# VH-VL binders against Putative metal-binding protein TM_0123, part 29

Target 1, 252 residues: Putative metal-binding protein TM_0123, of Thermotoga maritima (q9wxx7)
Amino acid sequence: NFGKTIVTTINPYYLIVSQLLGDTASVKLLVPPGANPHLFSLKPSDAKTLEEADLIVANGLGLEPYLEKYREKTVFVSDFIPALLLIDDNPHIWLDPFFLKYYIVPGLYQVLIEKFPEKQSEIKQKAEEIVSGLDTVIRDSFKALLPYTGKTVVMAHPSFTYFFKEFGLELITLSSGHEHSTSFSTIKEILRKKEQIVALFREPQQPAEILSSLEKELRMKSFVLDPLGVNGEKTIVELLRKNLSVIQEALK
Key: E = the ipSAE of ESMFold2; O = the ipSAE of OpenDDE; V2 = 0.75 times the mean of E and O plus 0.25 times the DockQ between their complexes.

## First folded at step 20 (VH-VL; framework fv_guselkumab)

Design X4 (from K2 with heavy chain Y106A, light chain G32D V95T A99G; at its last look DockQ between E and O 0.26; V2 from the best seeds 0.46)
Fold by ESMFold2, look of step 20:
Structure X4 (fold): chain C 252 residues (1-252), chain A 120 residues (1-120), chain B 111 residues (1-111)
Amino acid sequence: as target 1 above (252 residues)
Amino acid sequence: EVQLVQSGAEVKKPGESLKISCKGSGYSFTNYWIGWVRQMPGKGLEWMGIIDPDDSFTRYSPSFQGQVTISADKSISTAYLQWSSLKASDTAMYYCARLGEYSYDAFDYWGQGTLVTVSS
Amino acid sequence: QSVLTQPPSVSGAPGQRVTISCTGSYSNIGADYDVHWYQQLPGTAPKLLIYGNSNRPSGVPDRFSGSKSGTSASLAITGLQSEDEADYYCGTWDTRLLGYVFGGGTKLTVL
């Protein structure tokens, strides 16, 4: 007697949809927060979960290639964001608190009140609570990061591209050279900008030693930023605040 | 018409120095990185290191760091691989290869190879 | 041992299909770095065969194809011909090493 089932592909959307719906529906998570969603492949039980879903909430931007079969019941969160604001189809839109406030939470609100019109007032109140919390994240992020405007941070993966751009930091990521230049050019840029690099970050979904060579060359300890919430965070705001705390520690 | 032409085969004794060359032609030499690859007799390819000939920025494989020097003279479109003191275990075929800057991290053109034989 | 693991050898009869695997890790193929393939005919220098996982340089027949999934890549050769007898190497960037790596190589024998 659980009613409708909403499947979310990654934990950030699980957190948001769960906050918006409370007990209104069964909300399930497809990709565990410790797994790398870029490498995820369906198991038979996952396919059954998707088949039985009344709605699938997915990121888009190439993150869920396995959803082609389920397109008619899938909402892609990236469709809520004006294409002009996207950077190189980078899928990590859920880490931008402005995207969350202005596009993602409002977009999911609209989709969910169509599915649960009898809960519109409750869902609206929850959406307003999330947005209020995001306002505090935005304010605190500006306060923490303003002194570092124009400085450079390095990450092993481009997960925080939108976040750092919003708050005035340059992000260099280790990435394939197939789009712009060789991977060796990225290392050269990092080493040339050594005096401007203020922090080095890796993610829990990557091997712990992935930056060990770069840590030695820069003489910097890397810190862990968590794009997905592997430590049992209960809300999207809590996830963002924990990441901000790690950034603040790294910048000390 | 892109060509990488390497210097000729070398027969050396342990302890001798050696500098082999790789001359690029048919393209803008300073726009593309040059890598060096070792192939020991009957074995596979081993990336040794790479150089940006525009400014001589160099990266080495950890296995070769400190054992060989990679350099370039952009005025004559030539990259070099050199040893200060050869060992018998340096006996191998050595290739230079161009990294395709706009075609990903792929070595798109290769030299013909320089056979280095070191025996005592 | 190589960072990228390939079978030491594969074989096939003329006209058949063969695949050559290249297994990496989360610091290279699994970090979404492109995989490139090189063909080394007996007694010759290596030649670029596939770049960017699946792209063929000019002059490479379409019976050579590449793909990538997860931490692994695969080179497929259809319609095997005797001139395909060669050593095949995968190559990619590795973030942990901050450098390039080749697979150990696969000797293809056409029976």
Scores: ipSAE 0.696, ipTM 0.882, lowest interface PAE 1.1, mean pLDDT 91
Fold by OpenDDE, look of step 20:
Structure X4 (fold): chain C 252 residues (1-252), chain A 120 residues (1-120), chain B 111 residues (1-111)
Amino acid sequence: as target 1 above (252 residues)
Amino acid sequence: EVQLVQSGAEVKKPGESLKISCKGSGYSFTNYWIGWVRQMPGKGLEWMGIIDPDDSFTRYSPSFQGQVTISADKSISTAYLQWSSLKASDTAMYYCARLGEYSYDAFDYWGQGTLVTVSS
Amino acid sequence: QSVLTQPPSVSGAPGQRVTISCTGSYSNIGADYDVHWYQQLPGTAPKLLIYGNSNRPSGVPDRFSGSKSGTSASLAITGLQSEDEADYYCGTWDTRLLGYVFGGGTKLTVL
C-alpha cells in the first residue's frame, strides 16, 4: 500500500478500481450499494472522505452533482466515452459491457498507471483479466439476446438503456430518469406494443407494485435487475453476469 | 386563460343514452390529457378515465370500464363522456379536468361540472 | 373504499392550524409519485390547491402547505380562516391501476 486513498462514487467503479489496484491503495466506496445514487447527499463524514481522497473516480453525466468542489481531483468515467454514444445524458454507462471494455476499463487503466507507475504491470494484468471477462459476457449476451432482436423490454428505470440497445432490443422505461416521472404516453406505447414485449424488469430498491399492473395486463412476470451489485458481487463481471442470468430467465 | 367549459345539466330516464361535452380553450388542446371525474351526491371524487386528445387513446378506471365511453374531437378542442344506457345510479356531477403528460402533473384546471340526473 | 385514505372530517377555530392526512400504499404514494391536493368549496368545482407534494399554484395562500413521507401525505393549513371551510381531496397516480386515484375527501369545518 502506497498510502493513497481512492474514492469511488458507486459500487461498479469500486469493483473495477479495487480489482485493478489490489492492495496498491486504499479504495473506498462513497455511495453504499443499497442506496440510490440519484438521491445521494453528502454527510459530513462523506465530505471528509472526499477531501482526504487522493483521487475520486466518479461516473459523471449529472450523477454526482456534489463533486463540483472536488473536480480537480475527480475523474469522470463518462469522459472516457465518446459523447455521440451517450443517450440523453443517461448516466448508466457501467452496465454496457462494450463501454466497459473499450472505454471505461482502458480509461481507468491509464489514470491509475499514471498515479502508480511502479504497479503498471500488475494493473495491466488485472485490466486484461477484466476485459477477458467482459468478452465472455458480451459473447453470452449476444447468444442469449439474438433471438429477441427487435423485441421490446420494459423496465421501471432506464439503467439498462445502453445494454439493451447494444444487443438489439428496444427498451421502454416508465421513467426517463426520475422514478416518479412516468409518462402517460409511455404507458400508451407499452400497451400498444404489448405483443412485442418479451420481459419486464425493475430494480431491487423499487417496490414490486411498480410493475404489478403491467404484469397483469401483459400476463407477464417481472424480474429484478441489479444495476449496482447490492448482493455482494465481487467483480464488475460478476455483476453483469448475474444480471444476464436474470435476463435469460425472464426471456424463457 | 385556460378554461374547460362543460355542457349543461341533463335530466334523463333509465335506459336513455347521453353524451356530455367538455371544451377546452386557452391552451393547446392536444398537449394535455383530459380526465373525467364523477361525484355522486354528497360523495367524493371518483376518477373515471382519461383521454389523450391527440390520438384519442383512452384509459378507464376499472370501475368504469365498459360503463362509459370517453372520446375527443381535437378539431374543436372537445372531450366527451357518454353512456349507452343510463342507470339511476349514474346520477351525479361529472367534471372534466386537464392533466399533464406526466405522473407528477395534477388536474390543474377543472370544468364547472355537468349535473346528470337519472330518474324514472 | 378509496385507494387513498383521508379522515372524513377535521375542524378548527379561526387562526388555528389543522392538518389533513392522506394515506396511500406502495403502489402510489409509496412508489414516490407526487401527491396533489384539491379544494372544493361548497357548490363549486374542485380546484388545485397543492401540486407536486408541496407546491402552490398562483393564488393559493402560503397558509397552505403540503408534505409527503413514506406512503402518506399531509396538507397543513395555518391561520385557519372561515373561507377555508371546504372539502379537501388528495390525489395521485397509481401504478396498480395505471391511472389516477383520489382520497375519500375531508370536510373541513371552521368553528
Scores: ipSAE 0.368, ipTM 0.729, lowest interface PAE 1.7, mean pLDDT 94
ESMFold2 (binder alone), look of step 20: mean pLDDT 92; pTM 0.949

## First folded at step 21 (VH-VL; framework fv_guselkumab)

Design Y1 (from X3 with light chain G32D; at its last look DockQ between E and O 0.23; V2 from the best seeds 0.50)
Fold by OpenDDE, look of step 21:
Structure Y1 (fold): chain C 252 residues (1-252), chain A 120 residues (1-120), chain B 111 residues (1-111)
Amino acid sequence: as target 1 above (252 residues)
Amino acid sequence: EVQLVQSGAEVKKPGESLKISCKGSGYSFTNYWIGWVRQMPGKGLEWMGIIDPDDSFTRYSPSFQGQVTISADKSISTAYLQWSSLKASDTAMYYCARLGEYSYDAFDYWGQGTLVTVSS
Amino acid sequence: QSVLTQPPSVSGAPGQRVTISCTGSYSNIGADYDVHWYQQLPGTAPKLLIYGNSNRPSGVPDRFSGSKSGTSASLAITGLQSEDEADYYCGTWDVRQLGYVFGGGTKLTVL
């Protein structure tokens, strides 16, 4: 241990950074896995944690408005991704295995080997392991989703926007992130595309009432996706695999 | 000025058909939905259904599903509520009201109401 | 009966404060849909009184206020005036029905 502390804002990045560094440095998670990153506000203890951090790994794209004060020691993962590939202000980039493989993991690798040059070999090896895992996720995701190209998925939150788009599916979200209730226009859209909808999803901490209604209307069962890994996932690949498994089940 | 003007009072007999109208003005008719609300004599407001005049998408209250038909002609900024066969129990005041497309929107403008009396 | 529950009647003397409750559930108010209030004067069409839980349209006096908490909403009228005598309805969208719902209405009498 080099006596350094790295703070990650959300669990997916904690998983990645922890895997990359091992015992090289202390890695701390700011937003607990069960908490909503979008609603997170700093406690005094959180501020202290951030102040004492040697490096902060954050998402960007407006997910962490509280990090302005700490910008100089903050790496925003979103900066690794070409802006052209980003969709509106959607911050959920960590759920796209392509983003992880081509931009996020390589970007974090570069940042971390600069900070820990003595551990470059180890970090590289871990990065390669992650990427190898991501390759299998990408492969299996294609296999699973290819038959549903052009079909529509409905979910409560736009967390899997990049994921489904990457694999050729349309995603309708019940909430844009700016409002908690579903607009009438959205309901209309869902009902208009009733025959194209192949799956319904929500997140663990989201209310189920609207989906219950849609289950009845569409005669479908909803499933739960976990964008942050609240069930003790140990790696980012495991997180993606679990969600993929749920998606596969939903599409049966 | 935004206005919803409804057709005049109707006196009908059971079994007769009826179509009442609600004409919007002072705003883009297709940018807002039109809802119909029933109020029986001395009773409260009952939501019947809504229509998006832009593409005639409609949704009904379960209580009114199959009982009435809501339609619209956006070319003349008019929404309609119609019965194929009236019942005495359809006697009520009927209001149309404008509703936005989002969850924070309310019925912000109301028609003056159309009194429908059905008696033998 | 109504998806939203209101007291059938409330009364107050001029100058007093009265409140009208609107009790819903997690399928409507609790689902974070905005609650709106409508005033219906005797013999007239309903009028929007409060929108978005607590906003007043133009022309509505500041004596009228709305609030929302949990699965319930409330309309408060301060400085009650004789002209406030009317029926009041809360309304919101309901996800269970995927439709709009009104309260049963409250008749306000100014004594």
Scores: ipSAE 0.470, ipTM 0.772, lowest interface PAE 1.4, mean pLDDT 94
Fold by ESMFold2, look of step 21:
Structure Y1 (fold): chain C 252 residues (1-252), chain A 120 residues (1-120), chain B 111 residues (1-111)
Amino acid sequence: as target 1 above (252 residues)
Amino acid sequence: EVQLVQSGAEVKKPGESLKISCKGSGYSFTNYWIGWVRQMPGKGLEWMGIIDPDDSFTRYSPSFQGQVTISADKSISTAYLQWSSLKASDTAMYYCARLGEYSYDAFDYWGQGTLVTVSS
Amino acid sequence: QSVLTQPPSVSGAPGQRVTISCTGSYSNIGADYDVHWYQQLPGTAPKLLIYGNSNRPSGVPDRFSGSKSGTSASLAITGLQSEDEADYYCGTWDVRQLGYVFGGGTKLTVL
């Protein structure tokens, strides 16, 4: 059936599903890559898009609270990840190339061949192409980041938590400190660890000036890491490679 | 019972120095940060800065950086707000407040305030 | 003018529901920092009224409630009583300032 519509909630899954399916189905994106998915509110036109979907591919981990009414046709990608590997329900699983290789791409492959069994060979070939590209990202990331093992990076938002953990860096974020300590404790930690801080990152979905005070305090320029692909990236691998290039430049 | 008790009202002239105090009791003083808040007559609350009394790490609002000094003496459970040279525009009520356990970015207990009047 | 914008005043009759808005930005409320509310009765120090967007400290009646959406927060008071006449302030962390910010305050008048 080539008349099916698949809706993905965020652009990384749009890229993966589109590559897996080619022209097999209509693939639509709900949250534009420039929008902040944590702040997204469903509009009436979005509800129509979800009503028309034959399958919804969503992240899970609290990213899409508006999908409760659509659970029957929704696959949550976070369900593919072993719970023991998740960090504090941080939803940014799509930025971990190991999660993509071992859980997300294979899980989406299984879901899609159930919907399109006549296309299994084509979808499998596309999945293998994605995984092959991910292998290169993993190897290049190890080479680039190995010299910085144990060093610290700072971001305004914890989007790259899984990525930096996989490659041996500590991430300090300026997210709310209401759990166990004040946000002022985070600033104290950052300033006292200044010699260990090797990079400062912000995201396109946040105001450009979000880190300007911290840049002055640290005498460091911030760089832009893009969790969602605002610059027209065509594949998830391209998105990850561009982010790695930015990380490499920031570390020089 | 958690209490923050501030020093009494002050009447000063421009150019004079001043140090006001905030004594915490009923809790472990070094476990909670102490902030200072200005309220000019008839106006709202303005965050001035904050101190971790355990090691005296401080942060100042940009509007107050270089204009006041925040300090603490943990041996007597006391935080201080200090001017080296007062201006008439410093006339205000000054509160100390503790960052609390409910939400670690919420001021859960407040001092009674210290009225500072600066006039010739 | 403060980083967090509140209406300068609101009023209501006893028994009514009133709301007080607190409008911030992507560097504070929109960065998912919690919003807290403080009540300042005439001639007294402020006190914590709502913490963590919607939670009440012990001793605060359940007719006070808070919510947050997008870059804004709201304090609602139902069953308005004459003792609610006070100034109300929102407060939160701001990443651009690396510090705390208060709203400009809202004077509630009970008619």
Scores: ipSAE 0.711, ipTM 0.888, lowest interface PAE 1.0, mean pLDDT 91
ESMFold2 (binder alone), look of step 21: mean pLDDT 92; pTM 0.945

Design Y2 (from K2 with light chain G32D L97Q A99G; at its last look DockQ between E and O 0.25; V2 from the best seeds 0.57)
Fold by OpenDDE, look of step 21:
Structure Y2 (fold): chain C 252 residues (1-252), chain A 120 residues (1-120), chain B 111 residues (1-111)
Amino acid sequence: as target 1 above (252 residues)
Amino acid sequence: EVQLVQSGAEVKKPGESLKISCKGSGYSFTNYWIGWVRQMPGKGLEWMGIIDPDDSFTRYSPSFQGQVTISADKSISTAYLQWSSLKASDTAMYYCARLGEYSYDYFDYWGQGTLVTVSS
Amino acid sequence: QSVLTQPPSVSGAPGQRVTISCTGSYSNIGADYDVHWYQQLPGTAPKLLIYGNSNRPSGVPDRFSGSKSGTSASLAITGLQSEDEADYYCGTWDVRQLGYVFGGGTKLTVL
């Protein structure tokens, strides 16, 4: 341990950074896995944690408005991704295995080897392991989703926007993540695309009333995706695998 | 000025068909949904359904599903409510109302109402 | 029977404050849908009184105010006037019905 502290804002990045660094540095998670990053506000203790951090790994894209004060020591993962690939202001980039493979993991690798040059070989090895895992996720995702190209999925939150887009599916979201109400325009869209809808998803601890109604209307069962890994996932690949498994189950 | 003008009062017998109208003016008709609301004598407001005049998408209250038909002719900025076979219990005041846009789903403008009386 | 529950009647003397409650559930008000209020004067069509929980359309006096909390909403009328005697309805979207719902209505009598 080099006596350095790295703070990650959300669990997916905690998983990645922890895997990359091992015991090289202390890695701390700011937003607990069960908390909503979009609604997160700094407590005084959180502020202290951030002030004491040698490096902050954050998402960007407006997910962490509270980090402006700490910008100089903050790496925004979204900066690793070409802007043209980003959709609107959707911050959920960590759920796209392509983003992880081609931009996020390599970007973090570069940042971390610069900070810990003595551990470059170890970090490289870990990065390669992550990428190898991501390759399998990508492969299996294509295999699973290829038959549903052009079909539509409905989800409460737009967390999997990049994921489904990557693999050729349309995602209709019930809310932007900041509101719980679903516009009737959205409902109309869903009802009109009834025959194209192949799955319904929600996130943990999200209101289920609208989905319950849609389950009845569409005669479908909804499934739960976990964008942050609240069930003790140890790696980012494991997180993606679990969600993929749920998606596969939903599509049966 | 936004206005919804409904057709005149109707006196009908049970079993007869009826189609009443609601004409919008003073705004882009296709940009706003139209709802129909029933009010039986001395009773409250009952939402019957709505229509998007742009593509004629309709949604009915479960209580009115299959009992009435809501339609629209955007070429003349008119929405319709019709019965194939009236019942005495259909006697009521019927209002059309414009549904507002954006995050507010409210009826901001109302027609003057059409009284429908069904009696033998 | 209405999805939204209102008291059937309220009364007040001129100049007084009255409130009309609108009780819903997690399928409508509790699902963060905005509550709207309509005023129906005797023998007239309903009129929008409050939209978006607390907004007044032009022409509606500031004596009328709306609020929402939890699964309920409330319409408050201060400085009650004789002209306020009317039926009042709350309304909102309901996700169970995937449609609009009205309250049962409240008859306000000015004593």
Scores: ipSAE 0.684, ipTM 0.851, lowest interface PAE 0.9, mean pLDDT 94
Fold by ESMFold2, look of step 21:
Structure Y2 (fold): chain C 252 residues (1-252), chain A 120 residues (1-120), chain B 111 residues (1-111)
Amino acid sequence: as target 1 above (252 residues)
Amino acid sequence: EVQLVQSGAEVKKPGESLKISCKGSGYSFTNYWIGWVRQMPGKGLEWMGIIDPDDSFTRYSPSFQGQVTISADKSISTAYLQWSSLKASDTAMYYCARLGEYSYDYFDYWGQGTLVTVSS
Amino acid sequence: QSVLTQPPSVSGAPGQRVTISCTGSYSNIGADYDVHWYQQLPGTAPKLLIYGNSNRPSGVPDRFSGSKSGTSASLAITGLQSEDEADYYCGTWDVRQLGYVFGGGTKLTVL
């Protein structure tokens, strides 16, 4: 280690930064992958961790309101994403393999080589490895999802909004709204479209029974998509590939 | 001004049918859903169900599914709550309420209430 | 009892601050659904007081405020006045019921 500590707020950035840096620095994770980052509140020990960090890597888009005090040492990954590409300020940018390839990994690379200029070659090699893996995820996702273009999937939480949009599926979520959209209107849409719905997904960070009423009304079981990596995934590519495998199983 | 005006108080016997009304004015009736809320004497508010008056799509609370019928006649800007056979336990105040215009699930305007008394 | 739990009563002296809690679950408040508050003055219909966790409709004084954290929400009333004596209800969407739910209500007494 170079004696520096980098704190990442959520597990996807922990995975990316850890892969980019190897043993170059101490990398810590603030929000455990099983916890819901939208509901996270700092404990005193968390505040101490943030105080001692040399750099904080955070998502932005409202995910970390507790970071206002630490803004001068924080990089918000959402700042790397062109604003036109964002959907209703939905914070789940780390699940889009195109955002990862074109904006997030390159943006983090630039930030990290500024901190560790003597390691630029090694960090660049690691970034290229991540991007190569992301190319594979993108190709395999197109192949798997092309037959379902225009079909609809339903999730309890809008975590995969960017992912499904990239691959031509419509996503209806129970917890997110458009400006002129109520939960009642959303349920009406789901029930009217039931023949177009090809899969139903929930997340490990939510109660297992969250969709039980909807499963009954649609006569469809739900599958688990993991936005944060609760099963010990070692890389962001591994996380994305496991989620793709679940999506493929749900679509069978 | 947005108003929801409900039909007058009712005194009924068990087994009788009843249909109470909620007339909306001051807004485009078919653009807003209408919910029904029960308040038993001395008790709190209970959501019973809701209707989209544009096409009569309805949802009921699990507690009220099969107990009442919610309907609407958009030609006269009126929503209805109906019982085919009243019980003494149906004695309560019944409110209609409009689902708000913003992208949230809240009731922004309420009717004055219809007191229904069902006694043996 | 009710899906959303509120204390049955709270009290405060004129000019003081009170809070009313609304405790839900991961199927409603904890599932990113907004909490709304309704005021019911004695003998009257409920009235919208707070929507979208913290927004006040026109005509509601700024001494009424709302907040949400985790699976719970709170209504705060500062500068208590005699006319604030009423029943207060929280309400939100519940994904397991695919419908709306209210709290059991809180009677506020101004001492």
Scores: ipSAE 0.678, ipTM 0.884, lowest interface PAE 1.1, mean pLDDT 91
ESMFold2 (binder alone), look of step 21: mean pLDDT 92; pTM 0.946

